# Miniprotein binders against b1l550: the designs that were tried, part 189

Target 1, 279 residues: b1l550
Amino acid sequence: MRLPEELLERARDIHSEAPSHRIKLDRVGSFGLKVPVEFKGFLLLAEADVWVSLPEGRRGVDLSRQVEAIYELSNPPKDPFSLCREAAISLLEKLNYADSSGVSIRFDAPLQDGESLKYYGVEISSIASDEIINKIRVEILGMTACPCTAELIRAYKSSEIAATHTQRSLGILEVSTKAEHPDPDKLASIIERAMSSPLRTYTKRPDEGGLVIRSLSNARLAEDVVREMIHLFLEEFGHLPEDTHILAAVRSMESVHMHDIYAERSFSLDEIRKEISSH
Key: E = the ipSAE of ESMFold2; O = the ipSAE of OpenDDE; V2 = 0.75 times the mean of E and O plus 0.25 times the DockQ between their complexes.

## First folded at step 18 (miniprotein)

Design s37
Fold by ESMFold2-Fast, scan of step 18:
Structure s37 (fold): chain B 279 residues (1-279), chain A 95 residues (1-95)
Amino acid sequence: as target 1 above (279 residues)
Amino acid sequence: SPEYRKLLLEAHKLIREAMKLLREGNPEEALRLLEKAFELAQRAFELAEDDPRTRMALWLMAYIRELQAEAYKKLGDKERAKELKEEARELEEEL
């Protein structure tokens, strides 16, 4: 169904009107847009959110201009980092009443796993104002093994043979920086190396016994994994600007409990270096 | 699969060429390219081994149907345009 042309020509511009209350809104936009991206030679279907700040004196935002901004830049598909940054800048240029704009793009990233591929979660954002802040969040599943139960079993059997419960753990690294987005594959690698063992996607040639034995030989608390992730991050990305902010977290889906264990630390590079050097 | 990627890249190239033809006022030639693009996307869908590749092929098929609908509207075939728009919607619902 389509409205008559004369009605559209006479319609009020609702979004430019004064609001009922003079309150600034931080993020107003179009969420859940489907956009194609090209990532490491793969064409992937990503999900995007686009938004702008809304000043206290304006009732609404022009949603059509937001969608146009990202779609103009997404065809042909390009890398999600450039798309994110360029779309955020374009939004701010097209919607001159806004103080800031932002774009987030989410997708499952392929990662080489022996003869096959496995996938990890990536969310990339760019926020434009008087400067551009780039954010990336990487989530990947791995395996952890409980060192407490391992020690109890070792003591009970009077042997050095490890036996304990294992569980899936979600590792999270989030980075906010004025520099370019870090390579998500390197962030995923840091998370996996901090775990007791990585998980495998390829089920046709499972070496499940070897994977479990590796986990048992490298038993780690969620707290251990977070500390190791931070250590490895500093080795790989210590060159980023000092005001770069990082969140490192682990959510362990404990196989012997009905609840999860969670550990996290947020910090700036300046903050963490001062902390480490004071000890 | 290297074949999957090749098919998607070829389909995207044809879509870009078809969009240029639509802007230049040549919807008949655009439709020829879009028909070929749809066949390539459908073949990619058949070769897809995981959910992300399946979803990408489905999205591409839906997008091609939307472009074909636009081309038929430019040719004055409103009935065919409506059918293609509905096919695009059905493909999008599978995502």
Scores: ipSAE 0.000, ipTM 0.205, lowest interface PAE 14.4, mean pLDDT 80

Design s38
Fold by ESMFold2-Fast, scan of step 18:
Structure s38 (fold): chain B 279 residues (1-279), chain A 95 residues (1-95)
Amino acid sequence: as target 1 above (279 residues)
Amino acid sequence: SPEYRKLLLEAFELIREAMKLLREGNPEEALRLLEKAFELAQRAFELAEDDPRTRMALWLMAYIRELQAEAYKKLGDKERAKELKEEARELEEEL
């Protein structure tokens, strides 16, 4: 059953009442909405969160207005970056008591892998206030190999190619900027180039041998991968505003243990430039 | 596939037209367009080559069933509306 308009208007009146405690809330909204997006020619189902700030003098938010804001912009499906930014702006226009609004959109992005597709994780957000802050997080799987064991085996066998264990590793790049969202395919490329080798969607036995050999020829610690990701990021995106914040991280799944190895670094462009130039 | 994308875009166009008809108080014509949209989304589901594209088509099918349920409520057919909502829930559980 639909609620009559009179009941909906009364509910809105209740939300405008004073709360029991005069405390501001930073994020109040609708989380886990399913929305269609168009990304690089693909129609994909994304998951979205929409929110606004709630002032200390107001009891609640109009959740129906939040859902309307994103869905009116979702048909026809549009690129997730424009949807994120436009929906955040629309929320502030529709809910004038809010000081800020935000939209996050998560989806699996296609990446061409020979004749097939593989997918990597993308989460973007836009937070609107007196300015707009855009954030993007890319996660993609690849391979890493231990250089310590490789060196020992190489010395013992007098071989250029050493046997060692390999691990699946998740590479992570997160960027927060006042500029537009970086291209996630470029971020994914940075991560894959920093790793020992990329992970394929399906490997035949000859392809499996090639991946292992490439990983062993380019053996890197998680710490090495993070440093290389930062180096490659600066080459590609060093032109972004100096207050741009980056997180670079790697999570390696140990093949013989039930625990992971994790390495990360957070920095602003201004901070990292000063650090590198001091050497 | 180009056919998969074409089917989904056509379904979205029919949904926009149906939603306009629902706002204008013409649920009977909206239902006709929504049933065509469902058939297109179902064909897209059959053409889907991987999990993300399968999920896109499944969600659209569920969404269309929800819109059809609202149209039947406006027509006073509570039993048919309930059936369509249950079908939408089953489709959404497969996501």
Scores: ipSAE 0.626, ipTM 0.878, lowest interface PAE 1.7, mean pLDDT 85
Fold by OpenDDE base, second read of step 19:
Structure s38 (fold): chain B 279 residues (1-279), chain A 95 residues (1-95)
Amino acid sequence: as target 1 above (279 residues)
Amino acid sequence: SPEYRKLLLEAFELIREAMKLLREGNPEEALRLLEKAFELAQRAFELAEDDPRTRMALWLMAYIRELQAEAYKKLGDKERAKELKEEARELEEEL
C-alpha cells in the first residue's frame, strides 16, 4: 500500500529538526549492507558499512540517501577499492551537512592454492573529509611451531631437530595511508611468509608431511612472526608515505592452552625507520 | 611411552636429513636414511598398543613410503616407486 501523497507532503522532516541536545556525532549510518564487487575476476558478495558525521544542529541522518549512494556505484559491480573511495566522496556530496564520511567493505578474498582455492579476510575502507584516507585490513591463517617446546625436547634428547607442538595462527596487517590501498595479495603473502608455514586447502600426504617438517624447521614465537611481518612489509611497501600507519599483529591459537597468545605493534613508517636505524 | 616418543623424534630427524639430501640431488643416501626412519616408525607403531598414538606412527610410516617413492622416481625406478606409493596408500587407509 503506497501511502497517499497528501500524507507525505504533510509529514514533518524529523531528520532536519533541531535535536534536544546539540551534540555532534562522529558516525551515523547503515551497517551490514550486502553489495556486489568484482575482485581479481571474481564476482563476490561483500558486506558494507556506510556512515557520515552528523552536525550538532541536525536531529538525524537521511539513511536512505546513504544506501542509494553505495548501490548506485555498485551497478555494474566494480573493484572494492574504487567503490570505497567513490562512495565516500559521493556521501559527502549527497549529504552536504556532513563534514566527514566513511565506507567499509568486507569479504573473503580468493587466493590460488595449487589447483584449489584458499581465502583470506579483507576489509577495505575509505574515510573522506578534507582529505581521503584509505585503509586496508588483511587477515590470513597460517601455522606456527613453538620453539620453546622444541628446545625442551632437544635438551632432553640431545637431538638437533626436536618435535614441538604446532598451532593455527591468525596474522593481521592493517594499513592506513593517504596513498592508494596496498595490494591485499601482497599483504597476505607477507603474513604467510612470516609464519612457520602456510595453510593449504588440499594436501596430499607428502605435502602435509612436508608442511609439518617445514614448520618444525622454522619454529617461531608469535613475537617472531610480528617482527618478521614488519620486516617484510618494509621491504615491499617502504615506498609508501612516511605518515602511513601500520598495525601488525598475530593471534596464536595455542594448542597446549585454552587461551590465545596475542602480539602486536602499531607504528608509522617514519617511526619504525628511526627505530631500526638506531640499532 | 618415553621410548615411543624417542623413536618418532629420531625418525623425524632422519626424514629432515633425507629431504635435504633429496634437494641436493643425492637420492641414494636419502633412501638409506628413509629406510632407517621407517624402521623406527614401525617400532613406534608396535609400541603404541592400539592407542591414539598408533595413528601418528602410521601416518609417519605412510609419509616415509611416499618420500621413498619420490626418491626412486628421481632414480628412474618407476616400478619400485609405484610399489612404495601403493604401500603408502594402504597405510593411509588404516588411519
Scores: ipSAE 0.000, ipTM 0.146, lowest interface PAE 18.2, mean pLDDT 85

Design s39
Fold by ESMFold2-Fast, scan of step 18:
Structure s39 (fold): chain B 279 residues (1-279), chain A 95 residues (1-95)
Amino acid sequence: as target 1 above (279 residues)
Amino acid sequence: SPEYRKLLLEAFQLIREAMKLLREGNPEEALRLLEKAFELAQRAFELAEDDPRTRMALWLMAYIRELQAEAYKKLGDKERAKELKEEARELEEEL
């Protein structure tokens, strides 16, 4: 809700004053705003951060103008990618003292899971300056199974289907690009396909047995999952600009250990293409 | 569900109309539309089948209460505005 005009005018005057110390600030804004978005036909509540850079000679930012701008763009709810980009550009245009602006939006994205829905994590941002950089991070849980223990048990019991420990694993893909945000459903699909099996929202005992058997038949190390994610990413998104940066990671929550296993690789498209073509 | 989405979109439409009325100096008509919007958001809340959709409807109910408080402020009814802001705060605490 807007403050009375008299108070708004006084606040603007204060913000234009000289600060106590002539120090530039990188990000000043409103964090943790709740905003509605429309994603793939779903109306969802997202959490947003909005900010601008603040020059050394200016005391403060007009935060109320920032909040008003994003809410004006939020009704009717729009897709979070357009909201993110449009808000970042609008903030930079409206606040002429700023060198850069940014918007970050976080939400739980629905994914069809048989007859029900499951949700995975999405965080996107757009940072505007002389150029626009778009970033997206997708996190989704899946299942992995240890191939080392599987082989030991198979050898011992002469079975074609090995018994081994399974665990939940969090797959992560993060992309930073000058192009449009990649489709998070495609990133989530890449992560799930790289895993031993996906996790289901709700399963009955026969379905649970099927998932366990599937994961046992497709046992993968965390290192295997990261490499497969990179391979699948290049097949789907290799067309992005060469300076696109990617982080692929998996965190395996080991059921037989008190600690987690973590594997990751950061790279640009240019770097990874040269690495793969050199063999 | 299709009903859940339809109710929320209708509520958002009424909110846009109410906000225009508030800018034009007609808070009485804005309040009428906002109350209808609240009823729609409340019905959506009851239809929500999971936490993300429940939170969406709940936030919208709180937002409508904040807009109603602004309308009552414009009418000079500061006490009613305070009550509605408190109701909005209580709804937001459940997020």
Scores: ipSAE 0.686, ipTM 0.899, lowest interface PAE 1.4, mean pLDDT 85
Fold by OpenDDE base, second read of step 19:
Structure s39 (fold): chain B 279 residues (1-279), chain A 95 residues (1-95)
Amino acid sequence: as target 1 above (279 residues)
Amino acid sequence: SPEYRKLLLEAFQLIREAMKLLREGNPEEALRLLEKAFELAQRAFELAEDDPRTRMALWLMAYIRELQAEAYKKLGDKERAKELKEEARELEEEL
């Protein structure tokens, strides 16, 4: 049933009415949209959130226009970075009452692991106002081995190999910058290199033993992993603007406890450079 | 053989120490230890005589080559690092 055009006009009028309370809203939009994207030769179905600000004098946002804006740009499928930026700009153009807009796109990024594929989580965002801020969040699982337990066991057992407990750890890098989005594969690589060992999708028995041995030889606290992530990030991305903001974090799913260990550092590139240079 | 296990354990100890040296910014000394570790792993491979343990020795050899490649990369020798990484790949293909 096509709703009569008259009913559609009345619905538009409701959104343009003055609200009962003149309060600005920061974000109003549609969350959990499914949009196709092309990422490194893969066609992926991503989840997207789109929003705009709502001025104090307007009752509601035209949500249909927001949805149209992102889908128009999604056909044919394109890279999620361009889609995010272009959609954020398009939202401001189509919804002229908004002073800010935002788009967030989430998907599992494929990563080559020998002859197989593994994945990491990616969230790409762009926020448009007087300036465009690009944000990327990468999450990837790795393995950590506890150095403290290793030393304890070594002290008690004259064992030449220090046994220790191992656990899965989630590494997180979040970057917000006025520059282009950093390469997510590089960010994922930094996280994996900062951990005791990467995870693999397929392991033969020798490979499995090898991953454990690697972890034991490279035992790290969650704190060590975060510091290493920051160090490696500075080496790879030190060319970004000084006002670039970074969150480096690790959530260790401890195998000996019912709770997780969490460590993080939030910083700007300018701040962290000053900190390191002072030592 | 008891000798096979001993060789692997000694190699692991050297690898651990080498990794520490790499973190401390001493890749040259790390490389010396890794070369010795490779020799031990190779001897272990020779002793394993088609035992499933042969695969562990091969894996260890490959891993040592990867660590050596990383050390050479830190020293600025990209060419040697590339060679060692290729050797590691070849060893992994035999797994």
Scores: ipSAE 0.000, ipTM 0.144, lowest interface PAE 18.4, mean pLDDT 85

Design s4 (at its last look DockQ between E and O 0.69; V2 from the best seeds 0.55)
Fold by OpenDDE base, second read of step 19:
Structure s4 (fold): chain B 279 residues (1-279), chain A 96 residues (1-96)
Amino acid sequence: as target 1 above (279 residues)
Amino acid sequence: MSPEYRKLLLEAFKLIREAMKLLREGNPEEALRLLEKAFELAQRAFELAEDDPRTRMALWLMAYIRELQAEAYKKLGDKERAKELKEEARELEEEL
């Protein structure tokens, strides 16, 4: 049933009305949109969230305009960094009553693993207001070997390479900056290098043995991994603005306990440089 | 096979952009011709993906094309065909 066009002229614009309670909202939008992106030559279907602020004098947001804004920018598929930034800006232009906007795009990023691909989690965001803040979160699984148990077993068996428990560990790097988004592959590489060993999608028996031996020879606490992540991050990304904020974290899925071990550090580049220079 | 898959999708996206322009310009008939070709390309891409993660992009594109076709048929006054195409789009989206 097409409603007569005449009814549209008679209908109140509910979204433009004053609300019953004059309260500003920080984020109003559409979450869980599917959008195509191009990432390092791969065409990927990503999940996106789009939002704007809502002033106290407006009842609702034009949600259709938000969806249109991101889809217009998504064809042809483009890199998710540009898409986030451009969409955030476009939202403010299209919804002139908003003082802030944001876009978040999530996908599994392909990473070359020998002849195969493995994946790591990426969330790319941009928030626009009087300035643009770019955020990226990278999550990748690695392997850790416990140095404490290794030391106990070394003392017990007098072996050069001590057996120890190993576990999967999730490494997390989150970066918020006024600069361009850091390269997620570089962030993933930092996380993998900070752990005892990377994970592999496929291993032949000799390769698997070598991977385990490497992990045992590079045993690290969750705390060690976080510190190493920070160290490697500073070496690669120390050129970012001083007000750049970083979260480095590890969640170790301990094999000898039912609970996980978690370690994190949140810092600005300015803060951490001062801390390291003081030693 | 990978280069062909990418080519098919990019060609489909191009046709969709052109079709959307035609819909805005009030030419739904020409838009439908382009969307039909785009659907064929997306379907071929789906077949080439062989149930790998790339299948999702092809399925999404097929669903999106069906939605655009439904919009075009609504503009033409064919409500029945528009309803059928919307249902097909929904079915494809459920596979995502």
Scores: ipSAE 0.447, ipTM 0.782, lowest interface PAE 1.0, mean pLDDT 89
Fold by ESMFold2, look of step 20:
Structure s4 (fold): chain B 279 residues (1-279), chain A 96 residues (1-96)
Amino acid sequence: as target 1 above (279 residues)
Amino acid sequence: MSPEYRKLLLEAFKLIREAMKLLREGNPEEALRLLEKAFELAQRAFELAEDDPRTRMALWLMAYIRELQAEAYKKLGDKERAKELKEEARELEEEL
């Protein structure tokens, strides 16, 4: 049912009223928007969230204006980092009652995997106020091999058997910084290099054997995968501002256990460097 | 990325930009001609899609074009055609 247009003239502008309770809101927006992006020559469908802060004296946000802000910037499709930053800035300009804005963009990033493609998860954010804070989260699957089981088998047979269990593991790196977003492919590479072996989308029998052998040669505890992620991250991105914040984590889907194993560490660059230099 | 897949989508996006300009200028008939061509290009890209992300991209674009066509027919006063196109857009989005 469509209501007559003349009713719009009689209706109050609900959004511009003062609320019954004068309470500031941190994030008011539209979540789950579908937007096109172009990442490294690939046209991808991303999911975006857009929001602004809402002052205590304003009852509602202009939601259609928020949606327009990101869609106006999304055709022609552009790289998701530019879209994210530009949309966050545009929101503050268009919704001048807000003291901050934010945009998150989630997409599956392509990665060449032999003759085929695999995808890994990327979520980026830009939060704009007096300054812009950029956040990126990368999630990618790999393989891990258990060193405890490998040692037990070796001790039982005096190294006649090189065996242990292997499993899929999800590696996570999350970075929050005033600098530009780190390259997601480099973050994904750090995660994969920290694991026992990369996970392939399609393998032939000789390739499958190679993946297992690599995993056995590089057996690591989940805890050590996280430590290696941190080490590799510092080598590649130690130049970022000292107050850059990082989360490194791994979730192992253990093949011989009924439950997953999880390890994580959060830190700032200045914190972790002091910790390492003290040993 | 299939180079033909990417080329089809970029041309479809260009036609959409031109059609949206025509809609703002009050020329929905010419906008519809561009949108029909854009839909054909998106359908061809859908046929070329090799994985789930490419399939979802093409399907979303087809649904988006149907929504724009519905708006154009609404401006022409053809509410029946506009309703059909909005229903088709919803069906395409359900496949995402």
Scores: ipSAE 0.654, ipTM 0.888, lowest interface PAE 1.4, mean pLDDT 86
Fold by ESMFold2-Fast, scan of step 18:
Structure s4 (fold): chain B 279 residues (1-279), chain A 96 residues (1-96)
Amino acid sequence: as target 1 above (279 residues)
Amino acid sequence: MSPEYRKLLLEAFKLIREAMKLLREGNPEEALRLLEKAFELAQRAFELAEDDPRTRMALWLMAYIRELQAEAYKKLGDKERAKELKEEARELEEEL
């Protein structure tokens, strides 16, 4: 049964009441909202989470004001980076009991691939308090080929072109910074260049042989891909603040095993520079 | 993205902004006229969509317009039509 609106208007404001236990909560909000965004000329439906901190003396958050804050900024659709930052700031303005706010936006980003498009995963967020921290995570599939098996086959067969197993690999770059969000297309490009080859989408004339040959000629371990991703990241984004935090990871869905291989490195920009310079 | 698909969606969003202003100003009848035009534009964009992401964008916009039309009819006292439009919006969102 749907209660009358006039009855609901007469109800107590439970959000302003004291809680059962005097405990601060870090994130309270509306999750899984559908919002339109504009990304590089594309109008896309994204999924958003919005939240605020809740002080120990307050029972609940005004969820309707959170939804209002992001939707007021979503028409016309704007770029998801501006939407994240502006909505996070708006949340703190509208909900003055909160010490911090955050907005996260997830969408599939288009990438031109010949005559068609392929899509890669993007999640961005902005967390506002006394400062703004911007986060971005990019995930894209590529192809890797095993160099160990390639060398064994080459030695055994005395072949010019080594044969080896190939597999899909998921590359991941995550960046947390006080600067502007890095361009996700550039992050996706770094991931793809670190792989043995990119994956292609369906076209009128697919050339699977070319992809396989490219992959075989550029065989890389998951560990190699992570190191190359870090190297390429530093070339492109080395100017970010020294306290910028990066996660580089690869999950290789090994075709000759019943399990995946995973390689990962988390670091701050300051940390990695000291590590490299100590050699 | 095709220029026509993008143009249709941007015009629909513009009409939605104008309709929302009319709703705040107490003119739901004129808001409904603009919202129906916005729905036609979103529906044409849906027909032009070439892949799943673009289809989902247009489909969501159609559902959103139906929700706004339901609010407008509620303000006019037409609860029956408002409920019908809200159910249409729900059905459209279930396809996402």
Scores: ipSAE 0.622, ipTM 0.874, lowest interface PAE 1.7, mean pLDDT 85
ESMFold2 (binder alone), look of step 20: mean pLDDT 88; pTM 0.886
OpenDDE base, look of step 20: ipSAE 0.363; ipTM 0.744

Design s40
Fold by OpenDDE base, second read of step 19:
Structure s40 (fold): chain B 279 residues (1-279), chain A 95 residues (1-95)
Amino acid sequence: as target 1 above (279 residues)
Amino acid sequence: SPEYRKLLLEAFDLIREAMKLLREGNPEEALRLLEKAFELAQRAFELAEDDPRTRMALWLMAYIRELQAEAYKKLGDKERAKELKEEARELEEEL
């Protein structure tokens, strides 16, 4: 039932009123929207957050217009990168009182694993103001083998191949750049290659044994994984702008402890290049 | 409406499962799920009342028809596959 037009004309626009406290807000929006996206030939239902800044002189944002902005652009479904950028721009156009906007889109990205699929987590974001900053976060699980325990067992049993404990580890790469979003599949590949071994959706017994042996032969600390991620990232994405910001992190779900081991490095491309060149 | 969103989400779940079945070589079971998904998307379309979400429901209907066409192609029914592909095209033109 549409409210009578007469009631709408009489209704006070509460959002346009002056607030009781003149304070600017950085982000006001709708979180946990569901939007369809097309990614690598898959139709996916993604979770989306949309927001704009709110000036000190305005009480509230037009939330309905924010929701309309992203859904208009989501039909037909498109790639999440374009959707993110276009929606961020559209938000600024539709909400002219905002000096900044942002969109974040999260989903599980399919990744080919033999005849099956595995996945990694991805969050694609764009922030628009006087410029557009594109952000991508990739999270993928891998396997790590502990080199410390391996050395202890080697010393004890004098064996060439030392057993060690293995665990799942979550690798994280987050990239913020003025360039286009980096390829998430490449980022996921970097993380997997930095670990002792990738995970498989299914394994036959011989293949499982092979994965374990590979991990034991490539035992790495969480710290080693992060350093390797950074190294591989520089090889693949060294062409990005020097002001590109990166977070590389690993959370190792230690099998011998009740707690996780975490390691991270945050840096710009310029900063890390200078650091590496100084050695 | 909350009902519209629920219908679309349920349709998406069925589509995902149907796509899995298609990959596993079970097009018959995939078709059963896709038909149910189409019904849900159609109901969502009817509920959308010229909301920008109407386009989402139409797109979903078109996509389901394409998947059904693929399933029938795997079953060797080229005629039915062609019909469904044409229906998908007609729905896409309404977008």
Scores: ipSAE 0.000, ipTM 0.167, lowest interface PAE 15.0, mean pLDDT 84
Fold by ESMFold2-Fast, scan of step 18:
Structure s40 (fold): chain B 279 residues (1-279), chain A 95 residues (1-95)
Amino acid sequence: as target 1 above (279 residues)
Amino acid sequence: SPEYRKLLLEAFDLIREAMKLLREGNPEEALRLLEKAFELAQRAFELAEDDPRTRMALWLMAYIRELQAEAYKKLGDKERAKELKEEARELEEEL
């Protein structure tokens, strides 16, 4: 049973009241919503966060209007890029006290791997204000092989055959731009090509041997992988606006250590072009 | 998979029509469509070949149960509504 409108009119509007302290909040909203999305022919359950800015003079946010904004746009399921942008715009229209809104949608994206599928992580955001900024983060596992140990073994055995430890490495590319979201499959491809080899969903012994041999022949430090990811990114997406901001990172889960190795670089396209052209 | 996708899209079509019927004050017909939608979602769940597709179908089953609970509440059947809401909660815990 709903409350009568007369009773609702008599109740205090808590959210419109003055707060205890006049402090602006950057993001207030509903986090961890389950929403269906359609991605490249797949229907997937995504997790969404929706938020707005809250001015210093207002105590709270209308959470029900936030949830309505994204769910109205998610049935039938649509592509997560359109959903993200449309929901962020809708939030600003529905919540007029906010000067910015945002939507983030996270899901595991399918990637064809022979006869099977593997999945990589995608997070897509749209932040709306006087402009709209689109952000995408792609994370995918691959394999790296240590060149330091390989060189020691080569020197010791006087052999050209590399022998070294291999490990799983998580590659990360994050892009913030005023242009449309980059294709996450292309970002995932960049990460995989920068690695010693990609990981397979299922591998028979002969195929497994091939992956290991390829990794050993293409030994790379986490630092090498980050530099290669940036190089490949510039080849594919160098035409994005110059104020596009990128984070390239690798987390190597070292098989001979209890800790991970991490390497990253953040930059704008303008910054990196100037740096590269100085040499 | 084509069959898995087709079943889910048909379920979503039925859900949209059921929601329209609920807004128009026809919860009985909405329940008929939601029962069919649940059958389709359950069949999709059985066809799911990996964890992400299993989670998608499972969430849809839970969502349909929530909508059925709302329909029974509109019919004045509070006990049946409570049972369906609990079933939805159990399905969501498996996510």
Scores: ipSAE 0.548, ipTM 0.854, lowest interface PAE 2.1, mean pLDDT 85

